# VHH binders against UPF0159 protein Ta1429: the designs that were tried, part 30

Target 1, 206 residues: UPF0159 protein Ta1429, of Thermoplasma acidophilum (q9hib2r271to476)
Amino acid sequence: EKVRLIKYSNEREEMQKVLALLMYPFAEDASGIISRIKAMELSEASAILERIRDLRKNRRMKVGRPFEAVNYVFEVTTNYGAFRDLQRHRFLSIVRKPLTVSYGFDVPPIIAKMPDLSEEYAEAMKDAERVYRIIKERYGAWIAQYAVPFAYRYPVVFTTNLAEATYFIELRSTPQAHFDLRDIAIRMYNEIKSVHPSLAGIIKFV
Short names: E, the ipSAE of ESMFold2; O, the ipSAE of ESMFold2 at other seeds; V2, 0.75 times the mean of E and O plus 0.25 times the DockQ between their complexes.

## First folded at step 25 (VHH; framework vhh_3k1k_2)

Design g21 (from k11 with A59G; at its last look DockQ between E and O 0.91; V2 from the best seeds 0.00; counts 0 for: pae E 3.6 > 2)
Fold by ESMFold2 at other seeds, look of step 25:
Structure g21 (fold): chain B 206 residues (1-206), chain A 122 residues (1-122)
Amino acid sequence: as target 1 above (206 residues)
Amino acid sequence: QVQLVESGGALVQPGGSLRLSCAASGFTFSEYKMRWYRQAPGKEREWVATINYEGGSTGYEDSVKGRFTISRDDARNTVYLQMNSLKPEDTAVYYCAKEGDYVKGSYEFDSWGQGTQVTVSS
């Protein structure tokens, strides 16, 4: 629920497209490259991607523009603070909702480890929810969103590609990354692996 | 039309092993990715593993990587999930799934089996 992969394309077709783009600069004829790539077994295509993965020595080495051809649509339900950090990446958000209390709130890990503080935090969030409901009943949801703390969640739909997703996942999956973004990055990685296990192999530094 | 029948679920002790099977019919098995999902009591279904066709790659959810192995036998139209080093957290109903058809640039939803119960005592 926190991260959902809404749309992706056929993996074999996407792999063929990526390989064609990788090889075209070195080919005399585009149609010859396409026919050779179409004849490849999926295992052979996967092996080529593994070699590309192996050439990357660190996460600063980008995967390259051909991987921009593989597109994904994600829905992420996260708190507003984390969403603001997400929007600094080149993701395109399609649908955003007004802030609301209906999706619950997140408790930062450092607070969650302190039972007394965690209780006080939850009570503050519940107080904000009560104020939100009062304002919403009387003045509507637009005005009520001003009472919503950043810890509350809402769904956002965005588009990305495999090159940008690789960069985001490798950057934000480290233990030093902000806790919310790290969780989102790992969940996006799992979503991509679930539908595109061969292409996901390019994501190396997780 | 599509039929997926899981089997092999059982009660096992922590650290034990179990092999799940999924018999498939009603489609050309060798042309589709196959997946395992699981659903613990009171939780949403979660992806466990995916296996490609034609010897393509496999993928695993992080918590099962290194412990679970997905495999397929195209001659018998069967997908397997070998589960080793089982933990109480692995307790769930395990579902086999066939990747949906890719039509007009989009995937249809996966087709699901009835599930098989795996219980790991604590």
Scores: ipSAE 0.539, ipTM 0.837, lowest interface PAE 2.1, mean pLDDT 87
Fold by ESMFold2, look of step 25:
Structure g21 (fold): chain B 206 residues (1-206), chain A 122 residues (1-122)
Amino acid sequence: as target 1 above (206 residues)
Amino acid sequence: QVQLVESGGALVQPGGSLRLSCAASGFTFSEYKMRWYRQAPGKEREWVATINYEGGSTGYEDSVKGRFTISRDDARNTVYLQMNSLKPEDTAVYYCAKEGDYVKGSYEFDSWGQGTQVTVSS
């Protein structure tokens, strides 16, 4: 599974948090805001979120900070090159395992199409696997990971919030984005839509 | 005990339409999100559509958006998937799913039906 949404919260409760944070600067009384939001129909809350979505006219217009209150935990299995690019994004936390040969490797499409380079690539990957296994047997997995080429995959667990997820998804879902990150972005978007269809509406420029 | 029974799967020509139904029992239907998933042979199960409870939003996987419509009838404890402009790549077993309970800040696993086969071929 390339992208798995491990943890998310009740959508109505998350929408209530976002709406409370959006409305607070314009309210006289915090208790009154909370009471009104709790009494709000789900359809009314969804309509407000759709209005906020409509105010975003391009992807450079970030979603507001209230959307940082909505949190997700993802597990993503991808190659080390894509992982390095994923690390550039400001996620709340990232947890990874040592690099290993156990999850297979990716062959870049441009290499796969070249006559002899594809065979050389596969031979290099097999050589790296042999070296990894020797080092692992003798010195353990932590040291052996230094023999693992970037093309090998491994799972990463990270937390993010809806504001950061929106930024990442809108940035990396474009046709010009690197294939690996584009695929991850689209899969994350679908995961969020599957559990939070109302909140996912804020992710506009996909 | 939760029961979900899908029906309406059939063999259809490309461009055709089908309506899938899922009869639900054993829980308070109106309080839960309902989802459709599908699984083609040799592929991962993929999410297709979600419908929120009363008055809420719907969500769709990108390849079905604009072609499929999820709806619900709370009086009859039934969720539907209207499938239009069917393509060969829509061929799969379609599963109805009930959102798991939200207990102590965490969702339990979804409950699943047995599925209904949709085949789109020319």
Scores: ipSAE 0.372, ipTM 0.768, lowest interface PAE 3.6, mean pLDDT 86
ESMFold2 (binder alone), look of step 25: mean pLDDT 81; pTM 0.817

Design g22 (from k11 with S106D; at its last read DockQ between E and O 0.95; V2 from the best seeds 0.72)
Fold by ESMFold2 at other seeds, fold request of step 26:
Structure g22 (fold): chain B 206 residues (1-206), chain A 122 residues (1-122)
Amino acid sequence: as target 1 above (206 residues)
Amino acid sequence: QVQLVESGGALVQPGGSLRLSCAASGFTFSEYKMRWYRQAPGKEREWVATINYEGGSTAYEDSVKGRFTISRDDARNTVYLQMNSLKPEDTAVYYCAKEGDYVKGDYEFDSWGQGTQVTVSS
């Protein structure tokens, strides 16, 4: 999979944490608000989150600090060019493996539309794979990385929170975003929706 | 132990409608999120829709939003997928899934049904 959500928490628990943080400044009695939040049905909690979503009038209005309490771990397998752009976002941590030829390569859409160039591109990638394997056998994987073209894919694991994920998704899901990042953003959005349908509702400008 | 049995798949014309059902047993149905996935020929399995419990939110993959509706009947331990305005690209085997247990901060693997075939003619 190009984007995989590998770690997330129970949605009810995360919603309760977010609601407690949102409501605490306005609560007359902290024990009363905690008790009320614990007793909420998911429909009630979801309705409150929808009101918060509705208050956001444009993507420049941040979702607020309480949503930083919801954390995710993603694994993204993409080419090195897209990875360089991805790492410029404020993800909490990024861990990657050395570059390798094991995950295949991407063909840029412009080249893919030209059959002769697409064939030459694929042959160049196969040549690079051959060189990589020779260097790896002789000098090891670390040195062999220098022979890996940027079109080759590799997995990266990163952590983020719902506030930062919302910012990334809303920024990079636009048609003007580079295709690789737009695809990653949309897939991250779908992953969050699939496991956290209520919390994902705050992601508005997709 | 957990059993999920999908039904309702058929051959339909473009623009048509189908309702899929998923009968569940072997667990306390009302305590779990339920999901639909699909797998088209030659493609990887993709998420379609999720429904929370206790009247919580639903969510949909963008290409089906507005056309498909997920629902549940806790008294009958059944999840439904109402599919309207069907397109040839919706052709796939549709799977019902139960969210895995959340144990000590980790989710166990989801449980899956055997699937039901939906074919939208060209």
Scores: ipSAE 0.656, ipTM 0.881, lowest interface PAE 1.3, mean pLDDT 88
Fold by ESMFold2, fold request of step 26:
Structure g22 (fold): chain B 206 residues (1-206), chain A 122 residues (1-122)
Amino acid sequence: as target 1 above (206 residues)
Amino acid sequence: QVQLVESGGALVQPGGSLRLSCAASGFTFSEYKMRWYRQAPGKEREWVATINYEGGSTAYEDSVKGRFTISRDDARNTVYLQMNSLKPEDTAVYYCAKEGDYVKGDYEFDSWGQGTQVTVSS
């Protein structure tokens, strides 16, 4: 699976946290707002989130800091080139493995549409795999990873929050985004929608 | 002892419509999110739509948004998928799923039905 949502929390509980944080600056006391929020039906809470979504007129209007309270853990299996670009985004934590040839490689869409170039590309990747295996046999896996082209994949686990995920998804889902990052962004968006349909509504500019 | 039974799959012409049903038993239906997934031959299972409980939100995979509608009838313990403007790419086995229990900060696995075949061809 290229993008897998490993951990997420109960949506009702997360919505209650977000609403409490949104309302706290305007409340006389925290206990009062917690009571009101716990009494809300899910449809009421969803309607408030929809109004917050509507206030965002473009992707430069960030979602509020209360959405940082909603956390996710993703596993992404992607090529090393895309991973280096992914590192530019603020994630709470990230864990990776050494590079290897075991997970296959990606073919850029432009090359995939050109049969002659696709064949040359695949042969180059096979040559790199051969070099990797020779170096691994003689010098070990750690040194051999330097022979792995950026197109090869490997799994990465990272933790993010809904505010950062919204920023990443809206930035990288546009047609002008690099194809690897766009694919990851769209898949993350679908994962969040599948488990948190109400909260995912804040992600508007996809 | 969760049971999910899908029905309504058929052979349909492109542009046609189908309504899938999923009869649920063995749990308090009104307390759980329900989902539809599909799996085309030779492909991985993919998420199609989710419906929340208590009148909460729905969400759809982009390729079906505007064409498919998920709904539920809590009195009948049934979730539906109304499928309009069907395309050959929609050909798949469609599965109903119940969101797993949330226990000690983690979700248990979803529960699944046996699926119903939808075929869209001329």
Scores: ipSAE 0.653, ipTM 0.882, lowest interface PAE 1.3, mean pLDDT 88
ESMFold2, look of step 25: ipSAE 0.646; ipTM 0.880
ESMFold2 (binder alone), look of step 25: mean pLDDT 81; pTM 0.808
ESMFold2 at other seeds, look of step 25: ipSAE 0.634; ipTM 0.875
ESMFold2, fold request of step 26: ipSAE 0.630, 0.640; ipTM 0.873, 0.879
ESMFold2 (binder alone), fold request of step 26: mean pLDDT 82, 82, 82; pTM 0.827, 0.829, 0.825
ESMFold2 at other seeds, fold request of step 26: ipSAE 0.623, 0.637; ipTM 0.870, 0.878
ESMFold2, last read: ipSAE 0.636, 0.602, 0.472; ipTM 0.874, 0.862, 0.810
ESMFold2 (binder alone), last read: mean pLDDT 81, 82, 82; pTM 0.819, 0.829, 0.828
ESMFold2 at other seeds, last read: ipSAE 0.654, 0.654, 0.642; ipTM 0.883, 0.882, 0.879

Design g23 (from k11 with D101E; at its last fold request DockQ between E and O 0.95; V2 from the best seeds 0.72)
Fold by ESMFold2, look of step 25:
Structure g23 (fold): chain B 206 residues (1-206), chain A 122 residues (1-122)
Amino acid sequence: as target 1 above (206 residues)
Amino acid sequence: QVQLVESGGALVQPGGSLRLSCAASGFTFSEYKMRWYRQAPGKEREWVATINYEGGSTAYEDSVKGRFTISRDDARNTVYLQMNSLKPEDTAVYYCAKEGEYVKGSYEFDSWGQGTQVTVSS
């Protein structure tokens, strides 16, 4: 899969944590507010999140710090150009594998629509793959990664939280975003929605 | 142990409607999220919709939002997918899924049914 959600937590527990952090300034003590939140039905908790969603006027208005408490681990397989753009976002941790030719390469749309240029592009990638394999055999995978063209894909694992994921998804899902980042953002959004439908409601400007 | 049996798939014309059902057994139905997935021939399975328990939220993949509605009947241990304004690209085998167990801080894989075929063509 291009985007895979590797790790996420129980949604009820995460919602309780977020609500506790949101309500703490108004509480006599933390244990009392936690008890109130535990008594809350999911429909009530979801309604509170929906009200918070509605207060956001545009995608630049960040969700509150309590949503930083909800953490996700993603694996994204994409070309190096898109990865460099991903690195600009303040994810908690980014871990990558060495670059390799094993995951295939992307063909830019401009080249893909030109048959002769597409063929020449593919031959150039084939040549780069040959050089990569020679260097890997002699000097190992770490050194060989420097022979890999930017068009090749590789998997990256990163951690993020719901606040940063909301910012990234809302920024990069717009029609103006680079097509690779837009696709990643939409896929991350779907992954979060699939496992955390109530919490995903905070993501408004998609 | 967990059993999920989908039904209601059929051949329909574009613009038509179908209601899929998924009968569940072997677990406490009211305590789990339920999902629908679909898989077109030669393609990977994709998520369609999720419904929370206890009146919690629903969520939809963007291409079906506004056309499909997921619902549940805890008394009958059944989850539904109401599909309206069907398009040829909705053609797929539709699978019901039960959210996996949350054990030691992580989720086990979802449990799946055998699927029901939906075909949308003129």
Scores: ipSAE 0.639, ipTM 0.877, lowest interface PAE 1.4, mean pLDDT 87
Fold by ESMFold2 at other seeds, fold request of step 26:
Structure g23 (fold): chain B 206 residues (1-206), chain A 122 residues (1-122)
Amino acid sequence: as target 1 above (206 residues)
Amino acid sequence: QVQLVESGGALVQPGGSLRLSCAASGFTFSEYKMRWYRQAPGKEREWVATINYEGGSTAYEDSVKGRFTISRDDARNTVYLQMNSLKPEDTAVYYCAKEGEYVKGSYEFDSWGQGTQVTVSS
């Protein structure tokens, strides 16, 4: 699995929290707003979120800080080159392991279209694997990781929120995005839609 | 005991339509999200559509959006998948799923039916 959604919360509870944070500045007291929101049917809450979605006319209009309250944990298995690009996004936490050759490697699409280069690329990756194994046997995995080319995959776990996920997905799903990040963005979007169909509606520019 | 029984799978021509049903029992149907998944031969099971409860939102995987419609009848404890403009790529076993229980801040795995075969071929 390239992208797995490991942890997410109950959607009704998260929608109620988001709505409370959105509506509080316009209310006389917090208890009254919370009571109204808890009494809402899911269709009513979803309709409010849809109206907020409609106010976003372009990707530059952020979804707002209340959506930072909705958190997700993802595991992404991708090549190290793509992971370095992923790191430029300010996720709340990232957990990773030392680099290894165990998860195989990716071939960039442009190289994959050229049979002679594809064969040469694969042979270079096999050569790096042999070097990695020699170094690991003698000096251990920590040192051996420096022999691992960036094309090799490994899993990484990170925590994000719906506001940051919206930003990432809308930015990286465009045709101009690096092919690995675009694929990750689209898969994250599908994972969120699968479990949080109402909240996912705020992600508009995909 | 959660029971999910899919039906309505058939062989259809490309461009055709088909309606799948999933009869549910053993839980309070109206309080859970329901999902459809599919699995083509040699491929991993993939999400197709989700429907919320209480008239909440639906969502679709991009390749089926506009062609498939998920719906539910809470009085009959049944979820449906209307599939229009079928393509050979839609050939798969289709599974109905109930969202797992939310306990201790985490979800348990979904409950699954046995599946119904949809084949789109000339």
Scores: ipSAE 0.650, ipTM 0.879, lowest interface PAE 1.3, mean pLDDT 87
ESMFold2 (binder alone), look of step 25: mean pLDDT 81; pTM 0.814
ESMFold2 at other seeds, look of step 25: ipSAE 0.631; ipTM 0.873
ESMFold2, fold request of step 26: ipSAE 0.354, 0.625, 0.612; ipTM 0.738, 0.872, 0.865
ESMFold2 (binder alone), fold request of step 26: mean pLDDT 82, 82, 81; pTM 0.817, 0.819, 0.812
ESMFold2 at other seeds, fold request of step 26: ipSAE 0.649, 0.545; ipTM 0.879, 0.836

Design g24 (from k11 with S30D; at its last look DockQ between E and O 0.05; V2 from the best seeds 0.00; counts 0 for: pae E 14.0 > 2, placed apart)
Fold by ESMFold2 at other seeds, look of step 25:
Structure g24 (fold): chain B 206 residues (1-206), chain A 122 residues (1-122)
Amino acid sequence: as target 1 above (206 residues)
Amino acid sequence: QVQLVESGGALVQPGGSLRLSCAASGFTFDEYKMRWYRQAPGKEREWVATINYEGGSTAYEDSVKGRFTISRDDARNTVYLQMNSLKPEDTAVYYCAKEGDYVKGSYEFDSWGQGTQVTVSS
């Protein structure tokens, strides 16, 4: 699984928290706004989020700090290059599995378009796998990690919030984005949509 | 005991339409999100669509957006998937799923039906 959403919260509760934070600066009193929000049907809450979505004219207009209250934990299995680019965003990496040949390797799209170069690339990866397995048997997995090319995948777990996820997804889902990051962004978007269809509506520029 | 029974799977020509149904029982239907998933031979099971309750939002995997519509009838405890402009790559077993309970800060796994076969072939 290249992108897994491994932790998320109840959507109704998260929507209520976001709306409370959005409305608090304009509320006559805190108890009144909480009562109003608790009484909302999901359709009404969703309509408010849709209006906020509509006010955003381009991907550079941030969704606002109240959306930082919605948190997600993702596991992403990807190559080293994509991981370094992913880390430029303010995601906290929590758990890293050791580098190994077990997750397979990525072929860049430009190489995949050229059958003879793609074949040469795959043979180089097979050679690296053979060396990895020899070193692992002789010196253990820790040392063998140094024989794993950057094209091989490894899983990493990180946390993010909806505001940062929106920013990442909208920036990296464009056709001009790095191919690995674009794929990760689209998959993260699908994961959020699958569990939080109402909140995912604020992600506009995909 | 949660029970989800899918129906409506059939053999259909490319470009055709099909409506799947999922009859639900054993839980308070109108308090849960419902989902459709599918699994093609040799492929991983994949998410297709989600529908919220109380008139909340729907969401779709990008390859089916605009062609598939998820809907629900709370009076009949039934969720539907209307599939239009069907393609050979839509061939799969389609599963109805009930969102798991949110207990102690975590979601339990979804509950699944047994699936209904959709085949798109000429």
Scores: ipSAE 0.605, ipTM 0.860, lowest interface PAE 1.6, mean pLDDT 87
Fold by ESMFold2, look of step 25:
Structure g24 (fold): chain B 206 residues (1-206), chain A 122 residues (1-122)
Amino acid sequence: as target 1 above (206 residues)
Amino acid sequence: QVQLVESGGALVQPGGSLRLSCAASGFTFDEYKMRWYRQAPGKEREWVATINYEGGSTAYEDSVKGRFTISRDDARNTVYLQMNSLKPEDTAVYYCAKEGDYVKGSYEFDSWGQGTQVTVSS
């Protein structure tokens, strides 16, 4: 799958962390806030999140730093060009494997519209795969990765938090964003919404 | 009452084209994201495409990119799925879905149509 949410925590626990950080500046001590948050009914916690969502009027209004406490690990499989653009965003702990031909490749739209050039492109990719497999058998996968064209996809793992994810998703889900990053952004949103339906409400401008 | 009525499913040969329609009623159509899902026999339902409520942003499952196009007509409360270059693996019941409301601090479940059958067979 192009975007997989590999690691996340229980939503109630994550909501408790966010609420504690949101309320701390107005509390007499940290222990009292933790006790109140633990006693809080889910409906009360959800109402606070709903009010925070309502206060965001546009995507330029960033979410607060308390949402940095909600952490995610994603695996994203995409071509190397899009990966380089992902790297420009602040993601923590980016890890990758050697490049390989196992995940297929992307065809640029302008080439896809030209049948003769599309055939030449496909032949070039097939030639690269052949060379990759020869080098891999003789010299191993690490060396063979240098024969993999940038159009081939590969998985990367990165960590992020809900505040950074909100910024990235709202920035790159607009029509003006490059379609690869827009697609990744929307898929990340759907993954977060699937496991954290209450907290995902903070990602308002998707 | 949210109602979603899919139509346009048919039996077609590989390489053929179909256009699916989903007529929506019971909600303010232009305020919601719309999606297409599909479910092949014996498999889990899978996401196919999404279109945002402003009609500008779309996303597609990798296997349908370049072949399928989602679009919407807000004046007619209708979402479409244009399917070209159909393959046997596209055989499925196709469902239109409306993204659930965000109420009480959480998203409600998506609302679904009853589906339309697409069969790609030689």
Scores: ipSAE 0.000, ipTM 0.259, lowest interface PAE 14.0, mean pLDDT 82
ESMFold2 (binder alone), look of step 25: mean pLDDT 82; pTM 0.823

Design g25 (from k11 with K104E; at its last look DockQ between E and O 0.92; V2 from the best seeds 0.00; counts 0 for: pae O 2.004 > 2)
Fold by ESMFold2, look of step 25:
Structure g25 (fold): chain B 206 residues (1-206), chain A 122 residues (1-122)
Amino acid sequence: as target 1 above (206 residues)
Amino acid sequence: QVQLVESGGALVQPGGSLRLSCAASGFTFSEYKMRWYRQAPGKEREWVATINYEGGSTAYEDSVKGRFTISRDDARNTVYLQMNSLKPEDTAVYYCAKEGDYVEGSYEFDSWGQGTQVTVSS
């Protein structure tokens, strides 16, 4: 699976937390806000979030800091070339490891459509794997990674929040984005929508 | 025990409509999110739509947005998927799912029905 949402929290509780943070600067009494928010039906909470969504007139109007309180853990498996671009976004809990041949490789769409080129491409990748295994046996994985083309896949776990996820998804879901990153952005968006349909409404410019 | 029974799948022509139903029992239906998934032959199961409880939001996968509508009837413990403007690409087994319980800070897996076959002729 290219994108898996492996950790998320109860949506009602997350919505209540976001609403409390949004309303606190205007409150005389924090306990009154908390009790009112706890009493809300989900439809009322959703309507408030939709109003906040409506105030965002363009992608450059970022969602506010309260949305940083909603956290997700994703596992993303993509070729190493795309991973290098992905890591420029603020995903904080990246654990790095050596690049390896163990997860297979991606074939660019233009090459995939040309049978002779696809075969030649696959043979080149297998040659790189052979060299990788020789170097790894003699010099270890850290050195051997230099023999691995960037088309090879690199699974990583990312921790992010809804504010950062919104920024990434809205930026990379456009037709102008590189195909690998656009695909990841859309898959992340679908994962969030599937579990947090109300909160996902803040992601507007997809 | 949670029980989800889908119905309404059929063979239809392109451009046609179907309404899928999912009868639920064994849990307090009104307290849970409900989802539809589908699985085409040789493909992974994919998310189609989610409906919140208490009048909360709905969400849809992009390719079905505007054509499919998820709804629920809490009095009848039933979730529906109205499918309009059907395309051959919509051919799949459609599954109803109940969101898992949130226990000790994490979700249990969804509970699933047996599925209902939707076939859109080419």
Scores: ipSAE 0.565, ipTM 0.845, lowest interface PAE 1.9, mean pLDDT 88
Fold by ESMFold2 at other seeds, look of step 25:
Structure g25 (fold): chain B 206 residues (1-206), chain A 122 residues (1-122)
Amino acid sequence: as target 1 above (206 residues)
Amino acid sequence: QVQLVESGGALVQPGGSLRLSCAASGFTFSEYKMRWYRQAPGKEREWVATINYEGGSTAYEDSVKGRFTISRDDARNTVYLQMNSLKPEDTAVYYCAKEGDYVEGSYEFDSWGQGTQVTVSS
């Protein structure tokens, strides 16, 4: 799986937290607003989130800090080149494994369309695998990772929140985004939609 | 125990429509999110649609959005998938799933039905 959503919380509880943070500046009685939110049906809570989504007129209008309260853990298996670009985003924690040849490699779409270049590309990757295996046998996996070309994939685990995920997804799902990051963004969007359909509604510009 | 039984799969021509049903038992249906997944031959199972409970939101995978509609009837403990404008790439076994319980800050695995075959071919 290129993108896995490993951890997420109960959507009703997360929606209640977001609504509490959104409404607190206007609340006369904090206990009263919390009680109303706890009694709220999901349809009512979803409708409020939809109205907040509708106020966003373009992707430069961020979703706001209350959505930072919703956290996710993702595992993404991607090539090292794409991983370096992924690191530019503000994720709370990132854990990676040593680079290896075990997860295969990516072929850029432009190269994939050119049969003779695709063959040369694949042969170069096979040569790199051979060198990796030699170094690994002699010096171990940590040293051998330096022989792994950027095109090879490996899993990375990171945490993010809905506000940052929205920013990343809306930025990287455009046609102008690098092909690897666009695919990751769209897959993250689908993962969030599958488990948090109401909260995912805030992600507007995909 | 949790039972999910899908039905309504058939062989249809491109552009046709189908309505899939999933009869649920063994849990309080109205308290859980329900999902549809599909698995084409030789492919990994992929998410298709989710419906929240208490009239919450629905969500769809991009390629089916606008063509498929997920709905639920809590009185009949049934979730539906209305599939319009069917294409050959929609050919798959379709599974309904119950979201797992949220226990001690973690979700249990989803419960799955046996699936129903949808084939779109002329």
Scores: ipSAE 0.538, ipTM 0.835, lowest interface PAE 2.0, mean pLDDT 87
ESMFold2 (binder alone), look of step 25: mean pLDDT 82; pTM 0.826

